VH-VL binders against Cytidylate kinase (cmk). Designs and how they scored, part 13

Target 1, 230 residues: Cytidylate kinase (cmk), of Chloroflexus aggregans (b8ga54)
Amino acid sequence: MRVPQTIAIDGQSAAGKSTLGALLAEALGYLYFDTGVMYRALALAALRAGIDPDDEAALSELAHQLVIDVTQPTVADGRQYTVLVNGEDVTWAIRSPEVERIVSRAARFPSVRREMVRQQQLIGQRGRVVMVGRDIGTVVMPNADLKIYLQASLAERARRRAAELRSRNIDMPLEQIAAALAERDALDAHVSQPAADAIILVNDGLTPAEEVALVLNRFVYSEQALENGH

## First folded at step 3 (VH-VL)

Design x10 (from f7 with heavy chain D100L S104Y, light chain N31Y; framework fv_polzastobart)
Fold by ESMFold2-Fast, scan of step 3:
Parts: structure tokens; C-alpha cells; sequence
Structure x10 (fold): chain C 230 residues (1-230), chain A 118 residues (1-118), chain B 107 residues (1-107)
């Protein structure tokens, strides 16, 4: 009955959830972020502190000492959001190749993930947010106003990933890409399950613009259109 | 551990102003998304939400009480204060403060009974 | 304001029985519903939030379900220590509102 204040987007790897999330947030004037940016922020802090990304105890302790926040852009420099670590703007620093090399290692520990989820939940309760991840609708924002689980066939996701890699001048066999995605799906099956109340969107053959239009027209604005009469 | 405790007068006369203080420990009202609320319960009756104040000083008051309510916080002292004007015998109740997270209350004070009479 | 109606107002049953309490919202509240337990002379204790999520440390015999306007709270096998008044609360919109309570007693 209302325009949703909290939107959770989950889904399979390479299903297009970050693109959908960013475009929806832009249309609504909401905060958008992929929860991975918070793990990048932790990884950056670990690098700066000289902490071994394989040292669970040290990473967990660091995570508990940090206040990581994600807000609407604080400067007009092309960013989609602002990432803060203890009040310091790290938005561009978390995009470094050094952070990319270790972020998956830092994010693997359950103790670290529990603390990051807690901080994600705090951001979500402010409302006016589109949050993208693997367990947003089930763990992070179980009470989100709108939950979307994005699906696509393995073949379609492999095709999209191949196209992305080619745009970066990386040519990898389609069978190898498909195998990597299938392995990722198996790892995520334990975590990335659609919430019982999630809208399942199958986006095989849909462009990003078509996906956004579908969501806005059917799940965001349909009730307002009725109330406005035209 | 997280604790909250209410303090203030246990007896007020009709037309007087009630002031209650909630003192808490184990968390901060500078934490993003966290708030403190006041809830009351007349003897043998249902719970009634009165007011909330969030980490960013955003406030909500129950509209049925028509501006009788003021909620303030002192983040450095870990205190939230409720002021309620023009007290009436029907306002006799146990008053609770509780930590607000998302919109539900995960930790509660023990409550303080406030009687409005004579 | 969103009105929350609980049923029944009181319930008397036996140890080991399955207990069901319902809560109905006057308008759609999605999944923004919490359940509280209040023992005589004590403050309320959070049992369930987001309609079905069990609070840490709460016994697994307690569960919640529902969405929209109709919600259910269940105790799968009643224990003597479960004697209390139970309240539902919506947090979809302000003002926050509670049900009138369900008093649970043992025969």
C-alpha cells in the first residue's frame, strides 16, 4: 500500500542484482549499496593496521572496534554512496587493487560476518535504502518492505559474465565461466536462499531498463498510480 | 550487559508535570539506528507506547497525548528524559523505558509505578 | 492509528498442550510485528520480531508466523514457566501500537 522504504535484492552470482539495485535507488532517491563494500572497508582497515587477512582473531577484534557506515554521497565526484570508517571517508580507497586481493579472505570468517551484518542492520533501519547482497531479505532486513530475488539460468549468467570479461579484454572459455558460476552457486546455496515472501524475478532476456521498469510499475508505484487516479 | 533504569517521583498531583529519567548502560545513543522509548501500562491493562528518541535526535510522540510529551537525550550521560504535562488520575501507570531497535524493544527497564492522586 | 486485536483475551490449558494466539492488524503491516512475554510484576521480554524471527536466548518451543494483517504466535508444548500475558506489537508505522494482551494460565 505504500512506496517501499526498504528494498532487499538478493540473487545468484551474475544475475544483475547490483545493476537493478543502483537503478532502482536512482529512480527513488534512495541510498544504494552492495554489502560487499563494508567488507572492503574492513579489508582496508586491516591492510592499514598490518593485520594478516588470515588471522581470524585479529580481524574479528578489528571489526568490533570499527564503525563502518554507508550514506548518500557526501561529495559530487561521481560516487554512488559514501563509505565511512570511524568517520573517515574511504569511498575511493576501498576500490584499490590491494583491497580486492584480500577482501574475500577477510570476509570468510563467521565472527567477522556477524559483526558486519549487525552494522548493515543499523543502516537498513534508517529506511530509504536499496541493499544488495546474498542474505539481505533473510538475515539483514527480514522485515524489508520489498524483497526481490533475482534469478537467471546458468547459461544466461555465463553469457553475461563472458561479455563483462570481454569488455575488460579478458577472453575466457564459456564452459570455464559456467563451471566457476556453478561452484559459486553451490557455496552460496547455504546462505543465499530466497525469503519466503520474496518476489522471484527471472531476468533471462531482460535489459536492465526493462527490469527496472517492471519493478517500478508492478511493485513500487502501482498503488500510488491508483490513488492519483491517472 | 545492557541495562536500563527509570527514576522519578512515584506520586504526582493532578495538573502537575511528570519528569522521568531513563539511565542506561551497555550501549550508546550515538550508535546508528538505536533509540530509547517510553512505554506505560496502567494496572492490569495493555501496554501503550508514549514516545521515542533516536540516535540522530529524531523524535516521535504518541499523537493521542496532544503535545503533553517531550523527550530529550543526553548522549554523554547515557540518559533519556520524558516530560509529561497536565497529569490526571487516568495517567496512573507503570512507566518503562526500553531500547528501540528497528521499531521493537529488545531490552526493558524494570519500570516505575507513578500514581496520580490527591 | 493501526489497531492490533488479539484473540483470545485469556486462555487456560494444560502443560504439554499446543497454544496458539492470534493477532490481527487493521491494515497491512508487512512483517513488522513483535511478540512479548510479561510475567506478573515484571517488565515485558521480547520473544519474536519480524513476525517469525526468534530472539537470541528464547526457547525454540516459541514461534511466530504470518504477514500482512494476520499473525500467529505458537507455543508447541506448554511449560509451567510460560504462564504470562503475551502482547503483539506492530512497528510498520508510528504511533507504535500493541494488542490488548492474552493472559495464559495453566489448569
Amino acid sequence: as target 1 above (230 residues)
Amino acid sequence: QITLKESGPTLVKPTQTLTLTCTFSGFSLSTYGVGVSWIRQPPGKALEWLASIYWDDDKYNNPSLKSRLTVTKDTSKNQVVLTMTNMDPVDTATYYCARLYEGYFDYWGQGTLVTVSS
Amino acid sequence: DIQMTQSPSSLSTSVGDRVTITCRASQDISYYLAWYQQKPGKAPKLLIYAASTLQSGVASRFSGSGSGTDFTFTISSLQPEDVATYFCQQYDSYPLTFGQGTKLEIK
Scores: ipSAE 0.000, ipTM 0.401, lowest interface PAE 19.2, mean pLDDT 85

Design x3 (from f10 with heavy chain Y102F D105E S106E, light chain A50R; framework fv_polzastobart)
Fold by ESMFold2-Fast, scan of step 3:
Structure x3 (fold): chain C 230 residues (1-230), chain A 122 residues (1-122), chain B 107 residues (1-107)
Amino acid sequence: as target 1 above (230 residues)
Amino acid sequence: QITLKESGPTLVKPTQTLTLTCTFSGFSLSTYGVGVSWIRQPPGKALEWLASIYWDDDKYNNPSLKSRLTVTKDTSKNQVVLTMTNMDPVDTATYYCAHRPFYDEEGYLDYWGQGTLVTVSS
Amino acid sequence: DIQMTQSPSSLSTSVGDRVTITCRASQDISNYLAWYQQKPGKAPKLLIYRASTLQSGVASRFSGSGSGTDFTFTISSLQPEDVATYFCQQYDSYPLTFGQGTKLEIK
């Protein structure tokens, strides 16, 4: 197949979706982002506007008034993408503890989710994008050129999650992390299902470089194709 | 096994402050994603969610009651405390605490305490 | 706030009967709905979450279905121990809200 213009990556919690997505996008010269950043952007806007995160009508109205965009990095400061709210760079602001506390509330409202999905679809229509989430291949980009569903063993995912938590100074026993991930898997069984046309990639025992190589081998990989795109 | 038990006064006068304690076993509120919620039920009526507190001390209060509600936790004692100010006869209800198994995008309550009836009367 | 409406408010039926209770949300809640059983004088017990997922240890005669705004709870063959009030709960958004309850009695 030609080099895919749109790549959707879904999969289990802590299966390495973000790492795969970022490295794959780097190899192809594509935009990479996880869809959660758009909910974070909305949450930040709500905080700034003094909107109660439990007020669906106000959040929905705010979402419709905002232009949330995600672009290639505009600054060489370690970011993987740039998040813009009405043209303002909020890439680091959306990572604040205040935003983290309310983002799950904002993400729960159907009217808010519909508007965020609409804006995600607009970004996807530009092509040259790797989008990571839970339902990218089924809801956000149902016509993506390449769909990947990433799986990994519970033990491997617990190890990765433990490392992430340690980087945030959270020291949690692996058994508790594994139990939490198993609970999440059960809850996500009806939400994070692979699209019928998705390639299921098992990530057990693979390095990030090996994961990327397996994906690139699924289509015609050449320097010429990467330079001019298809 | 996960168990929870409510304790506190069963009789409260109007305008007084209610303080209820939920004591639990079988889990820790230091466990990633775990929360405890408070729910009440007036006699013969529907359940009403009051507040939730999570492993990272994140708190959610019912907007209709949030100025009256405070929820705190003592992880070392396996306790969550609910405080409700300015009690009124309409606040007469059975008060429950319940376990929330995962914080992220879920709000179902898998194990409940037995409940404690609080009557507000002069 | 999302309003949850249950029907019927009460019903009486016979052991062995199929029982159906419905719950309607005032707005789309996807599948973020739970069903609880509350026996007289007891705390609620979780039966179903995510609209159709049976809680561990709950009898297979209980089932749930639906998505969006319309949900159904079914007991395939009523047992005497199933006499209770049943409540639906949405957890799509805060505040968490419950239906008014359906009181189930045996004739």
Scores: ipSAE 0.000, ipTM 0.452, lowest interface PAE 12.8, mean pLDDT 83

Design x4 (from f10 with light chain N31Y A50K S93E; framework fv_polzastobart)
Fold by ESMFold2-Fast, scan of step 3:
Structure x4 (fold): chain C 230 residues (1-230), chain A 122 residues (1-122), chain B 107 residues (1-107)
Amino acid sequence: as target 1 above (230 residues)
Amino acid sequence: QITLKESGPTLVKPTQTLTLTCTFSGFSLSTYGVGVSWIRQPPGKALEWLASIYWDDDKYNNPSLKSRLTVTKDTSKNQVVLTMTNMDPVDTATYYCAHRPYYDDSGYLDYWGQGTLVTVSS
Amino acid sequence: DIQMTQSPSSLSTSVGDRVTITCRASQDISYYLAWYQQKPGKAPKLLIYKASTLQSGVASRFSGSGSGTDFTFTISSLQPEDVATYFCQQYDEYPLTFGQGTKLEIK
């Protein structure tokens, strides 16, 4: 019948959410993005304006002044999406080390998060979107057509993160990666809970291709496949 | 081992444009999060940061000099180029390029080139 | 811009002495501070980052402390090869800024 128009993917850090989200969006021709890119866009704007990332009032005021949008790629340069701040393309600028350094600090304030969620909801209302984060199915898109919560063991997530960093030629001890992920899990414990109507998918032992195929066949196309292929 | 080396003209006339090249080894600017920064030091004075460029071509220029500065990279050649327009005698300094490591909260410069003295005079 | 002020501007002491240099930021920079050593005619060398983390291969007699706006760099027992100018640098925000330097000499 109806292919889901809005897909929410939540789960712990390094559980494979971004890989699953990107591949699902590619298969469906949907917009894909991690909501963290909107916080990165705010952080970049704060850096450019000389705003202290620990100043909640200034950050909240800035957030309300900005129009942050995420669209399908506008340039064929390897990007998965285009991030716009007041119409300016900041897609690669938000990935700088300087933005990485402050994004968590900027993202911690409730007033800032409320404004970012409002803008995320506007993007979600357009449909044809796969949105990835920690509270998408519970806060951002509580009425998403399909909700997935990814789980994986700490050891598996550390292994995946280590492999990702190695592909970028970054040498970081596995023990240190695991410790960082455990710390992130603790910080997210009160916000990263599966929605009651979410499908909980355990990612241990599945390749990205197998995971995408499973989701497409069982949860995206399953009713239509039964109508046409049964 | 990370090494960097600056090259370019040692003498520039007022109003001319300076172009300096940083050639490096032991790392790649295709490495996630890595950057190269340009810093200068007038004789006997403090260090002044000029510009930074990162693996993804993201760029930051000193606001005091922003309109005069351009930084570019050629990842395949392991080179970063700094261009500074409208040179003035006060821009006489030793110019350095330096490596910025990848990791959260890193903005320090762990390896530096030898520096190249650029004199601006008529 | 964040202004970095070092004290003293110069210091003369004896081999074996404890040396202390301070650096003050015009606003809170958390622990995003580095210390560099520069010998005459040479490029700066990173000694310390994140206020207190010693760079790999740097002698243990060098240490750093502090957070917020006030930072200290210490050489526990001065050696002849430590004669140099020392600079602090904040990297909490752009533009990156350096202190004016402290020239260290032996009597």
Scores: ipSAE 0.000, ipTM 0.427, lowest interface PAE 17.7, mean pLDDT 84

Design x5 (from f10 with heavy chain P101L Y103L L109F, light chain A50K S93D Y94W; framework fv_polzastobart)
Fold by ESMFold2-Fast, scan of step 3:
Structure x5 (fold): chain C 230 residues (1-230), chain A 122 residues (1-122), chain B 107 residues (1-107)
Amino acid sequence: as target 1 above (230 residues)
Amino acid sequence: QITLKESGPTLVKPTQTLTLTCTFSGFSLSTYGVGVSWIRQPPGKALEWLASIYWDDDKYNNPSLKSRLTVTKDTSKNQVVLTMTNMDPVDTATYYCAHRLYLDDSGYFDYWGQGTLVTVSS
Amino acid sequence: DIQMTQSPSSLSTSVGDRVTITCRASQDISNYLAWYQQKPGKAPKLLIYKASTLQSGVASRFSGSGSGTDFTFTISSLQPEDVATYFCQQYDDWPLTFGQGTKLEIK
């Protein structure tokens, strides 16, 4: 078959899905993003509008008024994507601590989630995209051409998270990181399930380069090889 | 080790502008998720958050004082500057700068400067 | 703004006593609450964050509990060096706000 135009990557926190997603998108020339950035964009808009993050009706109305878009990087400043709210570049603004503190509150409402999923689906319809999240293959892009679910042990995920933090000169105890990840897993248990048609990848012991090579060779390029009469 | 130190005038006349500098070491304000905040404390009273600035130059000011407050950074000098206009005797306080690590749910102040007392009187 | 109210405003007790200070938020702040110790003439020192997590290097006699709107800070056995003013701080929503402080004295 054809090279997949839409790739959904799901998995638990720190399973390596963002790294895999970014490397796959780079190899294919596709857009890459974590769908959480759209909830961050909504949260930023709510802060700017003075909207109470506990007011579902006001947040839902705001979400319907916003055009949130995610594009390939528009500026060479180290970003992996560009996030736009009504055409305004908010890529770094959505990373603020104030946004982080309210994003989970804003993201909890079903009416808000329905609108964010709708906007995520519009981005997906363009094709040439790798979306990363927890329910991309089941809710956001149920018809994605390729669905990957990453599995890793809690210990391995804690190790990876520690390495990420250390690369930014942030040193946190490994057990503290593991405890935080376990808490997140418990909250996600009922929504972070692999789609029935997802490819399950166990990435214990694989480097990011080995992971991306595996996916490209087995699930992206292998189907093209069949068309060449192999 | 993280250290911060406030500097600036200790005596300001009413209506003047206050400028305070926070000089720090042990971290960079170009590091993802790092911020520096200003907090003040009038003698014998509660702490009041004034302003924050982050690695990406994102800025937040206390809405009660926002028209009077400006916060800027010079990442190469490891400095953050707070400017507060139209000083009044009620602004007499010890002014602190503090380190803030932005990581998901981190919004507390883990390291503080020694503080600098600013007295506003004629 | 989220208003933080501490009680009591001051407390005088004896070495070895169990001390409890309460902090109430005007709205739900989940567990985004920190506790600070401020000794006379000194900068505040972080003791507890995320309502119950003890900061590295802080003595185990200090603890925190609570979620939502009601929080408590406890010193299990008061030591002379614990004489200080204690402040709670919410970091759930902007602007960041502190309680008015609880002054702890030894009889």
Scores: ipSAE 0.000, ipTM 0.455, lowest interface PAE 12.9, mean pLDDT 84

Design x6 (from x4 with heavy chain S52Y; framework fv_polzastobart)
Fold by ESMFold2-Fast, scan of step 3:
Structure x6 (fold): chain C 230 residues (1-230), chain A 122 residues (1-122), chain B 107 residues (1-107)
Amino acid sequence: as target 1 above (230 residues)
Amino acid sequence: QITLKESGPTLVKPTQTLTLTCTFSGFSLSTYGVGVSWIRQPPGKALEWLAYIYWDDDKYNNPSLKSRLTVTKDTSKNQVVLTMTNMDPVDTATYYCAHRPYYDDSGYLDYWGQGTLVTVSS
Amino acid sequence: DIQMTQSPSSLSTSVGDRVTITCRASQDISYYLAWYQQKPGKAPKLLIYKASTLQSGVASRFSGSGSGTDFTFTISSLQPEDVATYFCQQYDEYPLTFGQGTKLEIK
């Protein structure tokens, strides 16, 4: 009987995974990160090496040469985690527009994804981690102690994304945002399915704090959840 | 108890602008997750969704009509206003406003106004 | 836009009969589907949301099922007060779209 040491949160784009994951990790004192940051780290390394993001062989070779790590924040500058490439702190560099433009292209190759998954699994093996993505409960941490799959309608996810963009002073039509999310969902359809043992959680309008309290009380700290953890 | 009621002209001439007001009680549009939609139904035909306005002033107009539609709210008066320009006889319909519940992933409409029939004729 | 197609367009049956209405979405909408009842001269009334969840206060003879693109609405034993037009509505994507309606009449 134990508190879950590994928590996998999957779901569709803009379903609220990052907010839930970060707050849950904060409450538990766990490491939190979105696995996309590791693909961003690879993309940054590729840009620095002058590698074409469409060159699978070169990207795969680069991925095998890199040690990408994600740790608890090492600097009090507002970060939620620290991303290291061969020991170098790239936490803010991976958020550049140049990385943003190529990350999806670099992340599409199976050989590259296999190596990134291997490195994600090493981080997961340490325990005390909340890992967010699209295939965490099925591929990255198939033996995670707790698996959550977040769902929300396309309309609601588009609304949330629009609000997020407006907070950054980016005004994009709702129709365009919805179309982009739908296209992303179609591309992810083969990989973004809930694990058979995942808890399907539908956002029901709870505040982020209330949603975290719900998860903690029903799935983390409850007597039934503790028993199910063995 | 949640109640909504539509008000406005029942007769509009072609090319005029229609303005309908939805007055409600039992909820506030300052409440997280709550919204109001406008829907219309031509006599004997299917329901057609027109627009929504949300607690955070987020709005979306049906793309087929969006150049003609404007939705605004006055939270202090518990009112939502729909404006539709360049009315045509084909726009003759019963117009409804309806409550969208606070759940983030909801888009169903749980309470409706009685509806107001708007006839467009010369 | 997501197109919602209902079948049948009209149905005439007897009190006590089991009534089944179907609704098909032109694309996957998961379980984001609602069913409404509209009696003559009245506003629509929500009966079911999330494909299968009964709205509070709705009679247990009404039920819904389905996910993805195919959905079913059932009245287990038709009562005289159930004479109405029934509409399905998807809410996975904006604009929200409704089926064309199924008019239910008693013989």
Scores: ipSAE 0.000, ipTM 0.503, lowest interface PAE 12.4, mean pLDDT 86

Design x7 (from x4 with heavy chain D104E S106Y L109F; framework fv_polzastobart)
Fold by ESMFold2-Fast, scan of step 3:
Structure x7 (fold): chain C 230 residues (1-230), chain A 122 residues (1-122), chain B 107 residues (1-107)
Amino acid sequence: as target 1 above (230 residues)
Amino acid sequence: QITLKESGPTLVKPTQTLTLTCTFSGFSLSTYGVGVSWIRQPPGKALEWLASIYWDDDKYNNPSLKSRLTVTKDTSKNQVVLTMTNMDPVDTATYYCAHRPYYEDYGYFDYWGQGTLVTVSS
Amino acid sequence: DIQMTQSPSSLSTSVGDRVTITCRASQDISYYLAWYQQKPGKAPKLLIYKASTLQSGVASRFSGSGSGTDFTFTISSLQPEDVATYFCQQYDEYPLTFGQGTKLEIK
C-alpha cells in the first residue's frame, strides 16, 4: 500500500475534476493545480508584451523565454496555489477577463503546448502533486502513481456549469449549456481520453466530500487490494 | 433554434464603403464564448473568412484585407455589423454571417445566414 | 496562413457509390477541421467538426477521419441529394482558412 506521490485527474468538462483535485490535495498535503493556469500565465505574459495571441512564432518564442512555476500557496489570501512567471507572483492576474479572452487561442498551438508540457513535467517530477487537466495521465504524467478519469452525466455537468456562470453574473439556459458541453466533449475527445491504466470514476449523485472520501479510502489507502479485486 | 439573416445594399460602386447587418435570433452575444463571423464567397470560388466578433467585444480581422474591415455589435438588438471600406470589383461576392458555438473561441460555423450577394460595379 | 488543399477538385459518380474526398493542411492542425456541404444557391451546411464528429441532424452516411495534416471525408452510399460542393476548413489558427472545394456530380 504505497500512498501515490503523483495523481493525474482527467475527464469531461464540468465533471468536477477541479473540486476533486483540490480536496484530494488538501487531504494529502499535496500541491494542486489545473494545467490551464500555466497557459493563463503565458497569455498574461503575451498581453503584457503586446504579442498577438494568434502569432504562433511570437508566442512560442515567448514560452521558451519564460520560467512558469506552480507552488504551494506563498500567501494566505485564499489561493489554492501560487503561479510564478520568472519569479513574479501572477496568481490573481491570470484570472482577469483579458486573460480569459485569449487563453484558448494561445493554448491551441502545438509548439506552445510542447513547451508547457515540458514545464508541467518538471513540476510533476517533484512528486506530492495532484495535477488536473485533459491529458495528464496520457501525455503529461504517463507514469503517474494514480490516474483518475472523471465522468458525469451531461445533465449534471450542465447544472454545475450553470452554477459557475451564475456566480459570474452570466445567465444562460440549461439547454444551451448542455449543447455547449456536448460540443466541447466532441472537440476534446482526442485529448480527454482515459489512459489504459486509469480508474474510471462516475461522479453522478456524490457530494464533493463523499467523492473525496471514496477516492481516499478505496484508491489512495487501499489501491493494491482494490486493483487485485478486478 | 438559431437563425441569422444578412441585410444591406446589393449594389455598391467602386471606392464606396459597404455596410452589412447580421440580425439573429435563438442566441445572445452577451453569452460567454459565443461569436458571430463574416465569411464571403466570390462567384464560383472558395469561402474566405473575413472577421469575427465575440461576446466580450473582442475582434479578429483577416490580415489580407489590411484594415479595410470593422466589425461591431449591438447585443440589445441582436445585430452584428460589418463595414468594409474602399470597395473594388474583386470584392463582388456573397457575404454570409455565421454563428460560432458557446465556449468555442475558434472555429467552425454551425449555423449560417442565407447570404447576400453584393455586386461592386459602376 | 495555413493552406488547405482538397482532392479531387471534382468528382462524378453513381448513386450508391462510396465517395472519398481528401484534405491536406500545410501544417499540423491536430483535429481542428470541419467539413461543409454547399448546394447551388444555398449557404454552406456544417456536416462534421473536430475532424470526425457528426453534426446533430446530419445523415449517418457522412463520416470524417484523420489528424495532423491528412484528413478524409466519406459518403458511404451516395444519394441524389448529396450533389453539392464540399469544403474543408481548419480552425487551429487565424486566419481561418478553407479548401478550394470539391464539386460532386452524379453521372
Scores: ipSAE 0.000, ipTM 0.445, lowest interface PAE 13.9, mean pLDDT 84

Design x8 (framework fv_polzastobart)
Fold by ESMFold2-Fast, scan of step 3:
Structure x8 (fold): chain C 230 residues (1-230), chain A 121 residues (1-121), chain B 107 residues (1-107)
Amino acid sequence: as target 1 above (230 residues)
Amino acid sequence: QITLKESGPTLVKPTQTLTLTCTFSGFSLSTYGVGVSWIRQPPGKALEWLASIYWDDDKYNNPSLKSRLTVTKDTSKNQVVLTMTNMDPVDTATYYCAHSPYFDEYYFDYWGQGTLVTVSS
Amino acid sequence: DIQMTQSPSSLSTSVGDRVTITCRASQDISYYLAWYQQKPGKAPKLLIYKASTLQSGVASRFSGSGSGTDFTFTISSLQPEDVATYFCQQYDEYPLTFGQGTKLEIK
C-alpha cells in the first residue's frame, strides 16, 4: 500500500470533521472540501436561472447540465478551495443569504443528490483529496483509501460549539447547545453510518494538532506506507 | 411512541370537497427533516401517494391530482390537513397519513390506522 | 412517473418455505426502494428501506436486495403470521409510486 490518495471523513455534527479534514489536507497538499458546497453551487445556479427550488424536474435537469467543480484555491483571499460552476468562480457567492435560504430545499431530491454524488465521484477519482460529509465512505467514495468516522461525546461537542460561537461573540447556554446537537444526532442516525471498513476515531480530549498528528503517524505515514516508497 | 390518526367524514357526495385531518404525537413537524404524507388505497387495490408536507412547509402533490389537492400543517396542533376537491365515486378509498423520518428518506415508517371514505350519492 | 412492477401478483406456499418477490422500476432508482407488509384490514407496515436495510423491530427472516431497476424481497422461512400483501415503493423521484402488490397466502 502507499500514502492514501483518497480520504473520506464522516461523523457526528460538531465532532470536528471540517477541522480535521482541512488540517490533514494541508499537511498532505491535498484538496479539501465538504460536499455541502456542491449543493450550495447548485442552489446558486437555480436562483440565477429563476428555477423554483421545489421543482424537482427543473432542478434535476439543471443539475445534469451543470459542471460543478472544486479545486485548490485559485485566489489568495483566505479561501480553502475554489468552487466553479461551468468554469465560473462562485466560491464566495455560494455563501450568500439567498443561497442559505434555499439550499436545503434544493438538496432534498434523491435524483438531484444522485447527480451531485456522480460529480463528487469524478472529483474523487483525481485523487489527492480529503472529502468531508455524512456518507462519503459509504456512498460517495466507497473505495476510498482511508475512511475515518469521527466521534466525540455530546458534552465535548457542545463545548467545542460553545467555544466557536463565543469566538464570534455569540454566547449561548451550553445546555441549549447540547440539546440542539442531540436533536441533530437523532435526525442523522439513519444517514450518518460509519462504513464497515472505516477507522472509528474518538477525539475527546485531543487538540486539533494532536488529532492530525495521530492520523498522519498511525494511518497515513505508517511503516507499511513508507516501505512502499512513499 | 410515534402515532398518527386520520379523522374526517366517512361519506362524501360527488362534486363535494373532502377534508381530512391527521393528528399525531411522538414527534413535531417543526423537527428538521421530518415529513407527513397522505396515501390512499381503493378497496382491493394498490397504494397511491397523494401529497407530502415537510418541516419547512415544503409541499408535494401527486401531479395526476395536483389541481384537486391541498396539504397544510398546523405545527402547534400537531396536525396536517388534506383537502381534495370535486370528489368522484372513483375516489372511494381508505385514506392514510404517515410519517417520514427525514427529507431524503421518503419512505413511511409509521402509519395511521386509515379512514375509509365512501363517495356516493 | 416511475412505474413499479411486482412479480408475482399472488402466490400460495407452505410454512417454512423460502418466498421471493421481485420489483422492477421503469428507470434507475439506485437504492431508493422500500418494502411494506399489509395484513387484511390493517395499515401497511414498513419492513425494509434503502433496498436492503431492515426496519428496527422487524424479524430477521425478512431481507431485501438489489439496486438500479431490479429488486428482490425474501422471506427465508415463511411463518403463519406472514400472510399479507407486500408492496414495494420507490422514493427516488416524485411522484412517489408503489407496486401493484403481491398477495401471499399459506396452503
Scores: ipSAE 0.000, ipTM 0.489, lowest interface PAE 13.9, mean pLDDT 86

